Miniprotein binders against b1l550. Designs and how they scored, part 15

Target 1, 279 residues: b1l550
Amino acid sequence: MRLPEELLERARDIHSEAPSHRIKLDRVGSFGLKVPVEFKGFLLLAEADVWVSLPEGRRGVDLSRQVEAIYELSNPPKDPFSLCREAAISLLEKLNYADSSGVSIRFDAPLQDGESLKYYGVEISSIASDEIINKIRVEILGMTACPCTAELIRAYKSSEIAATHTQRSLGILEVSTKAEHPDPDKLASIIERAMSSPLRTYTKRPDEGGLVIRSLSNARLAEDVVREMIHLFLEEFGHLPEDTHILAAVRSMESVHMHDIYAERSFSLDEIRKEISSH

## First folded at step 13 (miniprotein)

Design od2
Fold by OpenDDE base, last read:
Structure od2 (fold): chain B 279 residues (1-279), chain A 94 residues (1-94)
Amino acid sequence: as target 1 above (279 residues)
Amino acid sequence: GEIRITVEIEKDGKYIRWEYTITSPEELEYALKEIERIIYMVGADRIRITVEASSEEEAERLADEFRELAERLGYDEIEVTREGNRFTVEAERE
């Protein structure tokens, strides 16, 4: 039943009314929207969150306008980074009562693995106010070989090739910057290179042996992986602003232990440079 | 009953596939609107929507709704196929 247009014109704009309690809200919006994006030539369906701040004198946000802002920018589909940033800006422009806006976009990014595709997790966000802050989180699975077990086996068998158990490990890089979003593929590459070996979707028996050998030759602790991630990140992204914030982390799913091993370092580019220079 | 909707859309050789498991009328309404929005935003050249329902009658009704959706969105070649309680709507536009 379409309500008669006449009734719609008489309806109070409830959202523009004064609230019962004059309290500012930091984030009001729609979460879990599906938006099409184009990433490296792939058409992907991403999940998006959009929000704005709400001043103390306004009861509610016009959610329809808010959602339309990102939908308009998604026709035709564009790269998720531009979409994220432009939508955040558009929200702030369209909703003039807001002093801040934000957009988050989540998707699985395709990565070529020989003749097959593997995926890694990407979450990007842009927060707009007097400045724009862009954030990206990349997660990708790799393989680590334990150097401790390798040494034990070497000592025991006096063999040149120390057998060790391999573990699946989740590597995480999160970057917050006033610059544009760092390239997710480069971030994923850093994580994979920091691991003992990448994971492959389809391994034939000979390929499995090669991966294991590679992993054994590059045995790394979770701590080693995080340090290597940071090192590689600085080499690739050292040009980012000094106030850029980074989280490097790894979660190793232990096969020998009932618990996972986790290591992380959070830092700004300024802080880490000072730390390295002091040594 | 549980309704399963699979949507596949294509634009310029690129495709997206996603699925719904619907357990309420409200979820169904939301899904229908979302599907329409996504198809529109993408400007898909081809769409394929598959509906599986607990009854043939329900699946047929939903297929008809998707046919109508395709028509509204400007698709000129629409085909509906049936396999038991599964209906598939395929649509193309020039």
Scores: ipSAE 0.544, ipTM 0.847, lowest interface PAE 1.1, mean pLDDT 89
Fold by OpenDDE base, fold request of step 14:
Structure od2 (fold): chain B 279 residues (1-279), chain A 94 residues (1-94)
Amino acid sequence: as target 1 above (279 residues)
Amino acid sequence: GEIRITVEIEKDGKYIRWEYTITSPEELEYALKEIERIIYMVGADRIRITVEASSEEEAERLADEFRELAERLGYDEIEVTREGNRFTVEAERE
């Protein structure tokens, strides 16, 4: 039974009513939307979150308008960076009672790995208020080799190549900046280069051997990996604003231990530059 | 019963594939709307939707819904194929 149009017109705008408790909310929105995006020549289905702030005097957010904002901008599909920024701005325009908005888009980004594709996790977001802050989070798996065991074996056996255990490690770079979103492929590359070796989806026996040898030759602690990530990040992205905030982290899934090893550093570009310059 | 829906869409040689495992009518309704929205947003040249259900009758009903969806979205060539409790709807635009 289609509700008569007349009844819909008479229906109170519940969202515009005063709430029972006059409390401002920071984020109100729709999470887990599916939106198509175009990323570096690939058409991808991404998961998106959209939200706005809600003033104390308004009962609810017009969620339909929020969803429409991002859907309109997704037809046709566009790059996720522009989509995030434009949608965040559009949300503020469409929902004039909001003083802030945000959009987050998540997907697995394809990365060329020889003749095959591997994937890394990406979350691109933009928060709009009086200013726009762009955020990107990249997660990619790699391999680390333990230098401690390697040294022990080297000390014991005068071998040029010391055997050591290897583990899968998840590298994480998160960047928040007033500038444009940094290139996630570059971030992924930084993570991979900071680790002992990248993970390959398909390894032929000779390739596998090479990968292991490379890992053994670049044995690194989780701490080393994080420091290397920071170093490489500064080399590649040192041009970003000084107030740019970075999180560099590694989670090593150890085979020898039943627990994971984790290392991280959070910093702004100005802070880390001062730290490095002081040495 | 459990319904599995596989959607593959193509635009300008690029394709997206995703799947649903539906266990409730509410989920089904949501999925149907989502599929329609995604196809529309992409403006897909080709769509392939496969439905597998616990019964042939249920799968057929769903296939019919997807056929209708394709029609509504302006696809001209629509083909429905059956393999047991699996129906595939393929549609193309000229």
Scores: ipSAE 0.557, ipTM 0.852, lowest interface PAE 1.0, mean pLDDT 88
Fold by OpenDDE base, fold request of step 14:
Structure od2 (fold): chain B 279 residues (1-279), chain A 94 residues (1-94)
Amino acid sequence: as target 1 above (279 residues)
Amino acid sequence: GEIRITVEIEKDGKYIRWEYTITSPEELEYALKEIERIIYMVGADRIRITVEASSEEEAERLADEFRELAERLGYDEIEVTREGNRFTVEAERE
């Protein structure tokens, strides 16, 4: 039932009233909005979260204005990086009682895999206050081969080529920076290169044998993968501000064990540079 | 009854497809508004909306609503097709 506009005009502004409890809220907003974005030539429907802070003296947030902020900027669709930044800024302008705002956009990003497309998960965010912080999280599946099992098999068969079990592994890179959002494709590439091999969508290609062989030849522990991710990240993105924060992680979905193997490192660029230079 | 809505839209040769499974009138209302909003934001040249419902009558009613939506949004060519309890609305604008 569409409420008549006349009734809306007569309604008291409940949101501007003093709350019963004077408590500041960090995040108030709308989650799970659908917004179209343009990503590297692809038109995608993404999920978006928008929020602002709420001062202790205000009962509620005008949610309609929040939604309008991102919708206005999504007509026509634009790149999700600009959308996040611009929407975060717009939220602060439209909601003058807020001292901080945030936007998060999530979608599956297409990635060229030979003649086909595969996808990886991406979440792009911007938080605005006195400064703007840009955040990006990339998740992509790859394959790892266990070096421990490889050594066991090598020892057993006395063969130069040791067979080992392979498992699917989820690689994660999360970057928070005052600079522009890092390129998610580059982040995805780092993850794939850090693993034993990438996953391909088409399993029955003669090239599958090559992928398996490559994996076997590049057997890596989850720990190895994370360290390699960090190394490759530094090579590619070492130019980012020193206060840039990174999370590198791998979750190996084990076929042999009922539990997954997980490894991670959280660090700032300044911190990790000092660590590496000290060796 | 459960209603399934599939939406496909095209702009400049680029396509978006998404789906709804509707189990309440409130969800339906939300979906209708969202679909309209997305189509508008994208400025789609072509739209294809498929509705499947528990009855032919319900599906037809929904198809009519989407036809009306297409008309409101300024689409010139609108075609409605039926296959059982499934209706498809296709619209194009120049």
Scores: ipSAE 0.553, ipTM 0.850, lowest interface PAE 1.1, mean pLDDT 88
Fold by ESMFold2, look of step 13:
Structure od2 (fold): chain B 279 residues (1-279), chain A 94 residues (1-94)
Amino acid sequence: as target 1 above (279 residues)
Amino acid sequence: GEIRITVEIEKDGKYIRWEYTITSPEELEYALKEIERIIYMVGADRIRITVEASSEEEAERLADEFRELAERLGYDEIEVTREGNRFTVEAERE
């Protein structure tokens, strides 16, 4: 149902009134917006969330101005990292009653895989106030091979052929920093390198055998994968600000088990360096 | 009365495809505005919109609406094909 447009001239501005209960809100916004972006030469349709804080004395947020902030910056489509940061700043400028804003952008990032593409999950955020905090989460599937089963088979058969069960494992890296967002491809690479082998979208039968043999040569527990992810992350991104926060995690979808295995560690760069230097 | 919409657009050899499953007039109105906005933002060279409507009468009305959407966006080469409840609007600009 559409009401007459001229009615807007006579109506109260409900959003600018004081609320019945003067309580500040941390996040008021629009969620699930479709926004076109260009990422490393690919045109993608991303999903975005935008929000601002709402002071205790203001009843509502100007939702149309919120979506305007991100839609204006996405025309024409551009790099999602620039869009994320610029939209967060634009929200504070357009909605001057807010003391903070945030933008999240989610997409499946393409990654070259031989003659085809594979995809991994990316979510980036920029939260603006007196400073900007940039967050990125990357999720990518890989293969893991069980070292316990490999050792049992070796001991039982005492053979030149090594064997164990393999499974898909989801690796996760989340990074919150005052610096620019880390490159998602580098984060994905860290996750894949920490696993027994990468997953491929296309392999022929002999190549499949080679992939499995390689994964067996790098058999790893879920715990090993998380530790290796942290080691590799520190090698590549140890230069980030000391208060950078990281979460490294693995969810293993065990082929011979009924349940998933999960391991995680969160830390700041300052904290982990002190922990490592104590050994 | 479910309506399914598939949108495919192309700009400079780059493609996006997305879908809607619509069960209310409000959802339909939102989807139509969103589709027009995304096509405008991308500046698509070519579009293809495939709709499975809930009736032949609705398909006829929606085909007209999507043809007008393409016209508003400045597409000159518009082709509409309809078979029962299903139609496709293909458009391009030079």
Scores: ipSAE 0.636, ipTM 0.886, lowest interface PAE 1.5, mean pLDDT 87
Fold by ESMFold2, last read:
Structure od2 (fold): chain B 279 residues (1-279), chain A 94 residues (1-94)
Amino acid sequence: as target 1 above (279 residues)
Amino acid sequence: GEIRITVEIEKDGKYIRWEYTITSPEELEYALKEIERIIYMVGADRIRITVEASSEEEAERLADEFRELAERLGYDEIEVTREGNRFTVEAERE
């Protein structure tokens, strides 16, 4: 179903025309592109989005030139962080009518888990204009144990057994900064350390008991997990520029509740330091 | 009918596997171009493409298409096996 080449030769360049409504657009692009990358010695197939701003006087974006910017740079596969930044810069060069560009790259990152691998979600972005803003979002599953149920059971007469319900929780850290992207493994580690225990890919019976006991002894509210994420983040990444913006969040997949529980806090490094120092 | 494609590629002992579920000729054309591009970008040493086509006639045509794809990419050790609606293209280079 290829259009005749003769028709293509006669057709107007629709994209370079002025639009009927002269309204600028913030993001116009190609989304869901498959791009191979090399991350920490692993070859991965990532999903990428590319976009540019579109001025009010231009009707459309040159889609083929847009995807060329990232395809050319991913041959051969390379580090997704370099690819992300370089592709964003290349977009502005190739599409000179835009005043900003963006690239997002998503992949499941491998993480050593004993003798096995587990995976966690990573999305990185670079937004280019006069300067470059780098964003990274990390999502990883862990376990939480409910302290309210644990306290209720402790208060129950005749009960010396430590018990509560446990559930899987998704931890989220998102960082936007002018510095280079934080190491996703360190962000994942912060999330896991903030929870009651890690979620393991493979657990033998004795190891499984240890994880449950650790979860019970380290019960935390979703709110406490978010606060601990922030504390640990500041310890490890407090050196980032003061205008660095962070989102810390947790979504608990509750075993005894009908709905997920969600907690989040967003802040700049400058903002959170003032908040903490005032207490 | 539905076409299922599984692509497995290897470079320097590193592997990628991905899949397509295709319900239209437009989706198929896009997938073929995308598969060729990714194999080219990776510079894969080995490829294995498994297809469950919607008919035996389609399987025969697609087997030829994927053999030609491997040839365009410079593979010279190409094996194609077909059993009914299903085929596998395996290609290697060193």
Scores: ipSAE 0.642, ipTM 0.884, lowest interface PAE 1.5, mean pLDDT 86

Design od2
Fold by ESMFold2, fold request of step 14:
Structure od2 (fold): chain B 279 residues (1-279), chain A 94 residues (1-94)
Amino acid sequence: as target 1 above (279 residues)
Amino acid sequence: GEIRITVEIEKDGKYIRWEYTITSPEELEYALKEIERIIYMVGADRIRITVEASSEEEAERLADEFRELAERLGYDEIEVTREGNRFTVEAERE
């Protein structure tokens, strides 16, 4: 049912009124919007969230204008990092009662895997106020091989046969920075190199054997993977602002256990440098 | 009944595929508008929409709606194939 358009001229603008309770809100917006993007030559359908702060004296957000900000910028599809930043800025311009805005964009990023593609999870955000804070989260699956079981098997009857259990492990890097978003492919590469071996989409038996041998030759605990991720991150991205915040984590779907193992470390660049330099 | 929609679009050899599972008229109305918007924003060269409706009558009505959607977006070559409660709309333009 559609009501007569003439009523809009006579109706109160409910959103611009003062609320009954004058309480500031941090995030008011629309979540789960489908937005096409172009990422490194690929056309992808991303999910976006948009929001603004709402001052204590304003009852509501103009949700149509809010959604308009991102739809206008995503036609035609463009780079998701540019879209994210520009939409956050546009939100503040269109909704000038807000003192901050935010945009998140989520997609599965394609990554070359031999002659095939594999995908890893990416979520980027830009939070705009008197400055812009950029956040990126990357998730990618890899393989880990247990060093404890490998040592037990080696010690059993002094065997030269290398064996241990291997499993899928999910690696996670989150970065929050004043600088531009780190390249998600570089973050994914850091995670994969920290693991025992990458996972492949399609392998033939000789290649499959090679991946298993690589994994056995590079056995790592979940804790080892997290430490290696941090080491590799510092080598590649140690130049970022000192107040850059990082979370590095691994969830291992241990093949001989009914439960997962999880390891995590969060830090700022200035904090981790002090920690390392004290040893 | 439940309606399932799969949308595949192509622009310059690049592809997007996404799906809907619809259980209400409001969800259907939203999906139809969203599908049209995304196809328009991408400027797709080719589209393929596959729908599994909950009845043959519903399939016939929805096939007409998607044909009209393709026509509204300016597609000239539109083919609709239907068998029972399932149909596919394929459209392209130069």
Scores: ipSAE 0.587, ipTM 0.872, lowest interface PAE 1.7, mean pLDDT 88
Fold by OpenDDE base, fold request of step 14:
Structure od2 (fold): chain B 279 residues (1-279), chain A 94 residues (1-94)
Amino acid sequence: as target 1 above (279 residues)
Amino acid sequence: GEIRITVEIEKDGKYIRWEYTITSPEELEYALKEIERIIYMVGADRIRITVEASSEEEAERLADEFRELAERLGYDEIEVTREGNRFTVEAERE
């Protein structure tokens, strides 16, 4: 039942009222929306979060307007990077009481693996205020081989290639920058190259053997993987602003132990450059 | 009872597929609105919606709703097929 327009005029605007407690909120919005996006020629259904800040003098946010902002921009579907940025800006324009806004879009990104497709996790976000900050998080699985066990076996058998246990590892790169979002495929590639070997969706036996040999020949600790990720990142993305913030991490799902191994480093480009130069 | 809805849509040779598992009337209402919204945003040339329910009657009712949705959205060719408690609505527009 559409309430008569007359009743709407008489109804108190609850959202515009002064709150009982005058406290500013950082984020108020809708989470878990579904929006279609176009990513590198693929049409994908992504999950989206939209939010704005709420001033201390306002009781609530017009949530419907937030949702409309991103839906309007999703017709027709566009790339998720532009969608994030444009939606964040649109939110500030539509909700004039907000001093900041944010949009986050999550999906599984297709990646070509020979004749098949594999996927990696992507979260793209933009935060708008006096400036726009773009953030991207990439997660992809790879394989690591343990160098400690390899060394023990090598010492015992005196072989060039030592057997060792392998495990799946999750690599994570998160980048926050005032520049454009870094290419997620490049970030995924950095993670894979930092590990002992990538995971393959389909391998023939000879190919599988080659993959295992590669892994054994490139045995790495979790710590090694993170350091390699950082090194490769600097080579490819060193041109980003100095205030760009990076999180590099790996979670190794151990096969021999009941616990996982985790390593991470958080840094700005400025900080890490100074650290490397001091050696 | 549990209702399963599978939606497949196509635009210019690209397709999206997603699914719902519905356990409440509120979830069903939300899903129906969301499906309509997504189809509209994409401007799909072809849609395929499959409904599976605990009873044939419930599945048929839902299939009818999706047929009506397709009609409202301007699809010209609509076909409904049945396999037990599973109904499939296919629609195409030129």
Scores: ipSAE 0.560, ipTM 0.852, lowest interface PAE 1.1, mean pLDDT 89
Fold by OpenDDE base, last read:
Structure od2 (fold): chain B 279 residues (1-279), chain A 94 residues (1-94)
Amino acid sequence: as target 1 above (279 residues)
Amino acid sequence: GEIRITVEIEKDGKYIRWEYTITSPEELEYALKEIERIIYMVGADRIRITVEASSEEEAERLADEFRELAERLGYDEIEVTREGNRFTVEAERE
């Protein structure tokens, strides 16, 4: 039943009322929206979160306007980087009571692996206030070979290539910057190169053997992987602003142990440069 | 009963596929609105919607709703096919 227009005119705008407790909220919005995006020539359905700040004097946020902001910008679909940034800005314009806004878009990014496609996880975000901060998180699975076991076998058999157990590892790079979003494919590449080898979905037997051999020849601890990720990141993205913040992490899913190995480092570009220069 | 909806849409040779498992009327209503919105935002040239339900009657009703949706969105060629309790709505626009 569409409420008669007369009743709508009499209805109090509850969202504009003063709250019972005058407390500012940092984030109020809708999470888990589905939006189409165009990424690297692919049309993808992504999940999106949109939010704004709420001042202490306002009871609620107009959620419908928030959702409309991102939907309007998604017709036609565009790249997720522009969508995040433009939507964040649009939210502030549409909701004038907010002093900050944010948009996050998540999807599985296709990556060419020979004749097949593999996927890695991407979360692209923009936060708007007096400034715009762009954030990107990339997660990709790779393979690591344990150097400890390799060394034991080498010592035992005097072999140049020691057999060791391999494990799947999740690599994570998160970058927050005032510059444009870093290329997620480059970030994914850094993670894969930092590991012993990439994971492949469909390997022919000879290719599988080659992958294992490659892993064995490049045995790395989780700690090694993180350090290598940081090193490679600095080489590729050292031009970013000094206040750029990075999280590098790996989670190794062990087959031998009933627990995972985890390593991480959080840093700003300024901080890590000073650290490296001091040695 | 449980309803499964699979949606496949195409624009300029690019495809998106997603699915719903519906267990409540509220979820169904939400899904229907979302599907319509996504199709509209993409401006899909082709759509394929498959509905599977516990009863033929329920599946047919949903198929009819999707047919009507396709008509409303301006699709010219609409075909509905049946396989048991599964209905598929295919639509194309020029």
Scores: ipSAE 0.561, ipTM 0.852, lowest interface PAE 1.1, mean pLDDT 88
Fold by ESMFold2, last read:
Structure od2 (fold): chain B 279 residues (1-279), chain A 94 residues (1-94)
Amino acid sequence: as target 1 above (279 residues)
Amino acid sequence: GEIRITVEIEKDGKYIRWEYTITSPEELEYALKEIERIIYMVGADRIRITVEASSEEEAERLADEFRELAERLGYDEIEVTREGNRFTVEAERE
């Protein structure tokens, strides 16, 4: 049933009233919005969340104005990083009662893999207040080879014979910074380079053998993958502000063990530099 | 009854494909508005909407709704094909 539009003019503005319980809220918003974006020449359908803080004296969020902030900026589709930052700023401008706003955008990013494409997970966020904090999380699958099994086989037969089990592993880099979002392709590259070998969508037989041989020659513990991710991250992104926060993690889908292995480290650039330079 | 909608759109040789599984009138209303909005935002050259309705009567009604959606968005060449509970709306312009 559609109500007469004349009623809208007569109804009280529920959102601007004081609530029965004067409690501030940190995040009030619309989640799971589908938004088209253009990323590196690809048209993608991303999923977005938008929110604002709500002061203790305001009953509700103006939901239509909230979603307008991102819809207006996504017509026509544009770069998701620009969209994320600009929408967060627009939220504070449109909803001036809020102390902060946030936008998250999630998509599967295409990555060239020989003559085919593969995809990796990207989630970016911008949180605006008196400053803007940009966050990016990248998740990409790769391969790891177990060094413990490799050493047992080497010791049993000959150091010339290399063999071990391999498994798919999910690498994770998450960066929170006042600078612009790091390029997700560079983060994905760091993750793949830290592993024993990349995971390919299409592999010819000679190339498939090469991937296995590379995995065997570069066997690593999940802990070592995390350490290598941190090393490579510092080489590429050590120039970011010192209060930049990073999480590096690996989850391995074990082929011969019953349980997944997980390793992670979080740190600020300031913290890790002090840690490394103390040695 | 469950309704499944698949949307494929193309702009300048670039493609988006997404799906809905709908179990309520509220979900359907939201999906219809969202589909129209995304097609409008992209300015798609071609669209293809495939629907598996829960009945032939519902398929006929929804086919009319999507034809009207394509007309509202300014598509000149609209083709609708239906087989029982399933239909496809294809539209293009320019």
Scores: ipSAE 0.622, ipTM 0.881, lowest interface PAE 1.6, mean pLDDT 86
Fold by OpenDDE base, last read:
Formats: structure tokens, C-alpha cells, sequence
Structure od2 (fold): chain B 279 residues (1-279), chain A 94 residues (1-94)
């Protein structure tokens, strides 16, 4: 039942009132919205978060307008990169009291794996203020083989290829840049290439054997994986602005131990270039 | 009782499928609104909604609501099928 317009006019705008405490809030918004997006030819249902800053002199945010901003842009569905950026901008335009806005869109991205599809996690974000910062986070599972155990076995059995335990590892690349969002498929590829081998959804037994053998041949520590990710990233995305920030990380789910192994490096492109050039 | 709703929609040969497990009336109301919104945003050519409930009567009521939704959204061909406590609403627009 739409309340009669007359009643709405008489109702005080609670959101525009002065708050009891004049404190600015950094983020106020709606989290966990479902929005359709078109990603590389696929229609996907993504989860979205939208928020704006709230000045000290305003009691509340018009949440309905926030939601409308992203929904309007989602009809018809568009690519999540444009949606994210445009929604962030739209939020600032629609909510003129806000000096900053943000949008985050999350979904499982399809990736072709032979004749089947596998998925990796993607979070696309844009933060708008005086400038726009675009952020993308990619998570994908791969396989790592432990070189330490391999070396021990090699020493023991004197075999060229030593059997070692393999583990599933989650690789993470997060990029924040003033440029356009990096291609998540490329980021996923970097992660997979940095690991001992990719994970395949459906492998026939012979294919499984091949995968394991490949992993054994590319035994890598978690530290190795992260370093390789960084190296590959620089090769592919070295053209990004120098102030681009990157997080490269891997979480290895250990089969031998109950605890996981974790390694990460956070850096700017400028910083890492200087570091590499100094050696 | 627990209500399970499965929604499948198609636009230009592209498909989206998602599910709800609903345990409260509030969740149900939210889900219904969300489903409508998503269908609208996508402009789906075809929709398939399956409802499973603890009772046949509840499932039927929900199916009727989805039928009405499809009608409101301008779908021309609407079919409701029943399998026990599971109802499926299929709708297509030209």
C-alpha cells in the first residue's frame, strides 16, 4: 500500500535531520544485494554492496536511493566493471551530501577448463570521490607440490622425480588502481601459472596422473608461488599506473599438517620496481 | 516449515539459476520481491520457478503467487505443474 502522498509530505525527513552526535561515517549502505550482470557472455547473478559516506550533519542515508542507483543500471544487465564504476558515480550524483561512494560486486566467474567450466571468485569494486579507484580481487584454487618433501624423498630413493605430497592452494590477487579494472581472467591465469598446476574439475585417471606429475615437476613453496605471481603480474600489468597497489597471496591447505601455510606481499608498482632494480 | 524456491530464468539463451531456503514469512516476502526484481531487470524470456513446501497447500499458494507474478510481468504462456509437494511454474513471453 503506497502511503498517500499527503502523509509523506507531512512526515519529517528523518534522514535529513541533525544527528544526536555530529560524527561523520565513512560507509553507510546496503550489503548483499543481488544484481544480474553480464560477464564474458555469461549472465550471472552477483552479490553487490553499495555505500556512501555520511556527513556529520546528517542523521541517515537514503538507502532506497542507493539501491535504486544500482538497480537502474542493472536493467538491462551490463558488465560488472561498468556497473561498479557507473554505480559509484551515480551514488555521488544522487546523494549529494556524500563526498565518497563505493560499490562492490562479487560473483563466481566461469573459466573454461577444457570441455567443462570451472569457477574462480571475483570481487570488483569502485570507490568514487574526487577520483575513482578501481579494485579487483581474484581468488582461484590450484595445486602445489612441496619441494621439501620431494627433496627428502629424492635423497632417500635417488629417483629423478620424487613423490611428494600435493596440496590445494588458494591464490589471491588484489589490485587497486586508478586505471580500469584489470582483466580477472588474466589475473586468474597468473595465479594458476604461478602454482604447480591448475585444478581441473573433471579429470580422467590418466589426466590426473599427468597433472600430478606436472605438479611434482614444478614443486613450489608457498613463497615461490607468491613470488612467481608477482613476477607474472609485472609482466602482464606493468603498464598500470605506478601508484597501483597489489596484494599477492597464497593459502595452502596442508595435507600433512592441520594448519595452513600462508604467504603474502603487498606492494605498489613503484615500490616493487625499485626493489627489483636495486638487485 | 521450510520452503525451498528454485528460480531459473533465461534471456537470449543465457541462463541464471538460484535458490532460496526460507524459514520465515519475512524471508519469503523478501525473496518474492527479489525474484520479481531480478526477472524484471533481466527481462527474461522464460522463467521456471519451483516451490517445495512442507504442505501441498502451502506450495500451491506460493505457486499461485508466482503465476500471478508472471501474469503481472506480461508473460503469455504460463503453466503450473505439480509433483507431490513440489509445484513448478513455467512462463514464457513472445
Amino acid sequence: as target 1 above (279 residues)
Amino acid sequence: GEIRITVEIEKDGKYIRWEYTITSPEELEYALKEIERIIYMVGADRIRITVEASSEEEAERLADEFRELAERLGYDEIEVTREGNRFTVEAERE
Scores: ipSAE 0.555, ipTM 0.850, lowest interface PAE 1.1, mean pLDDT 88

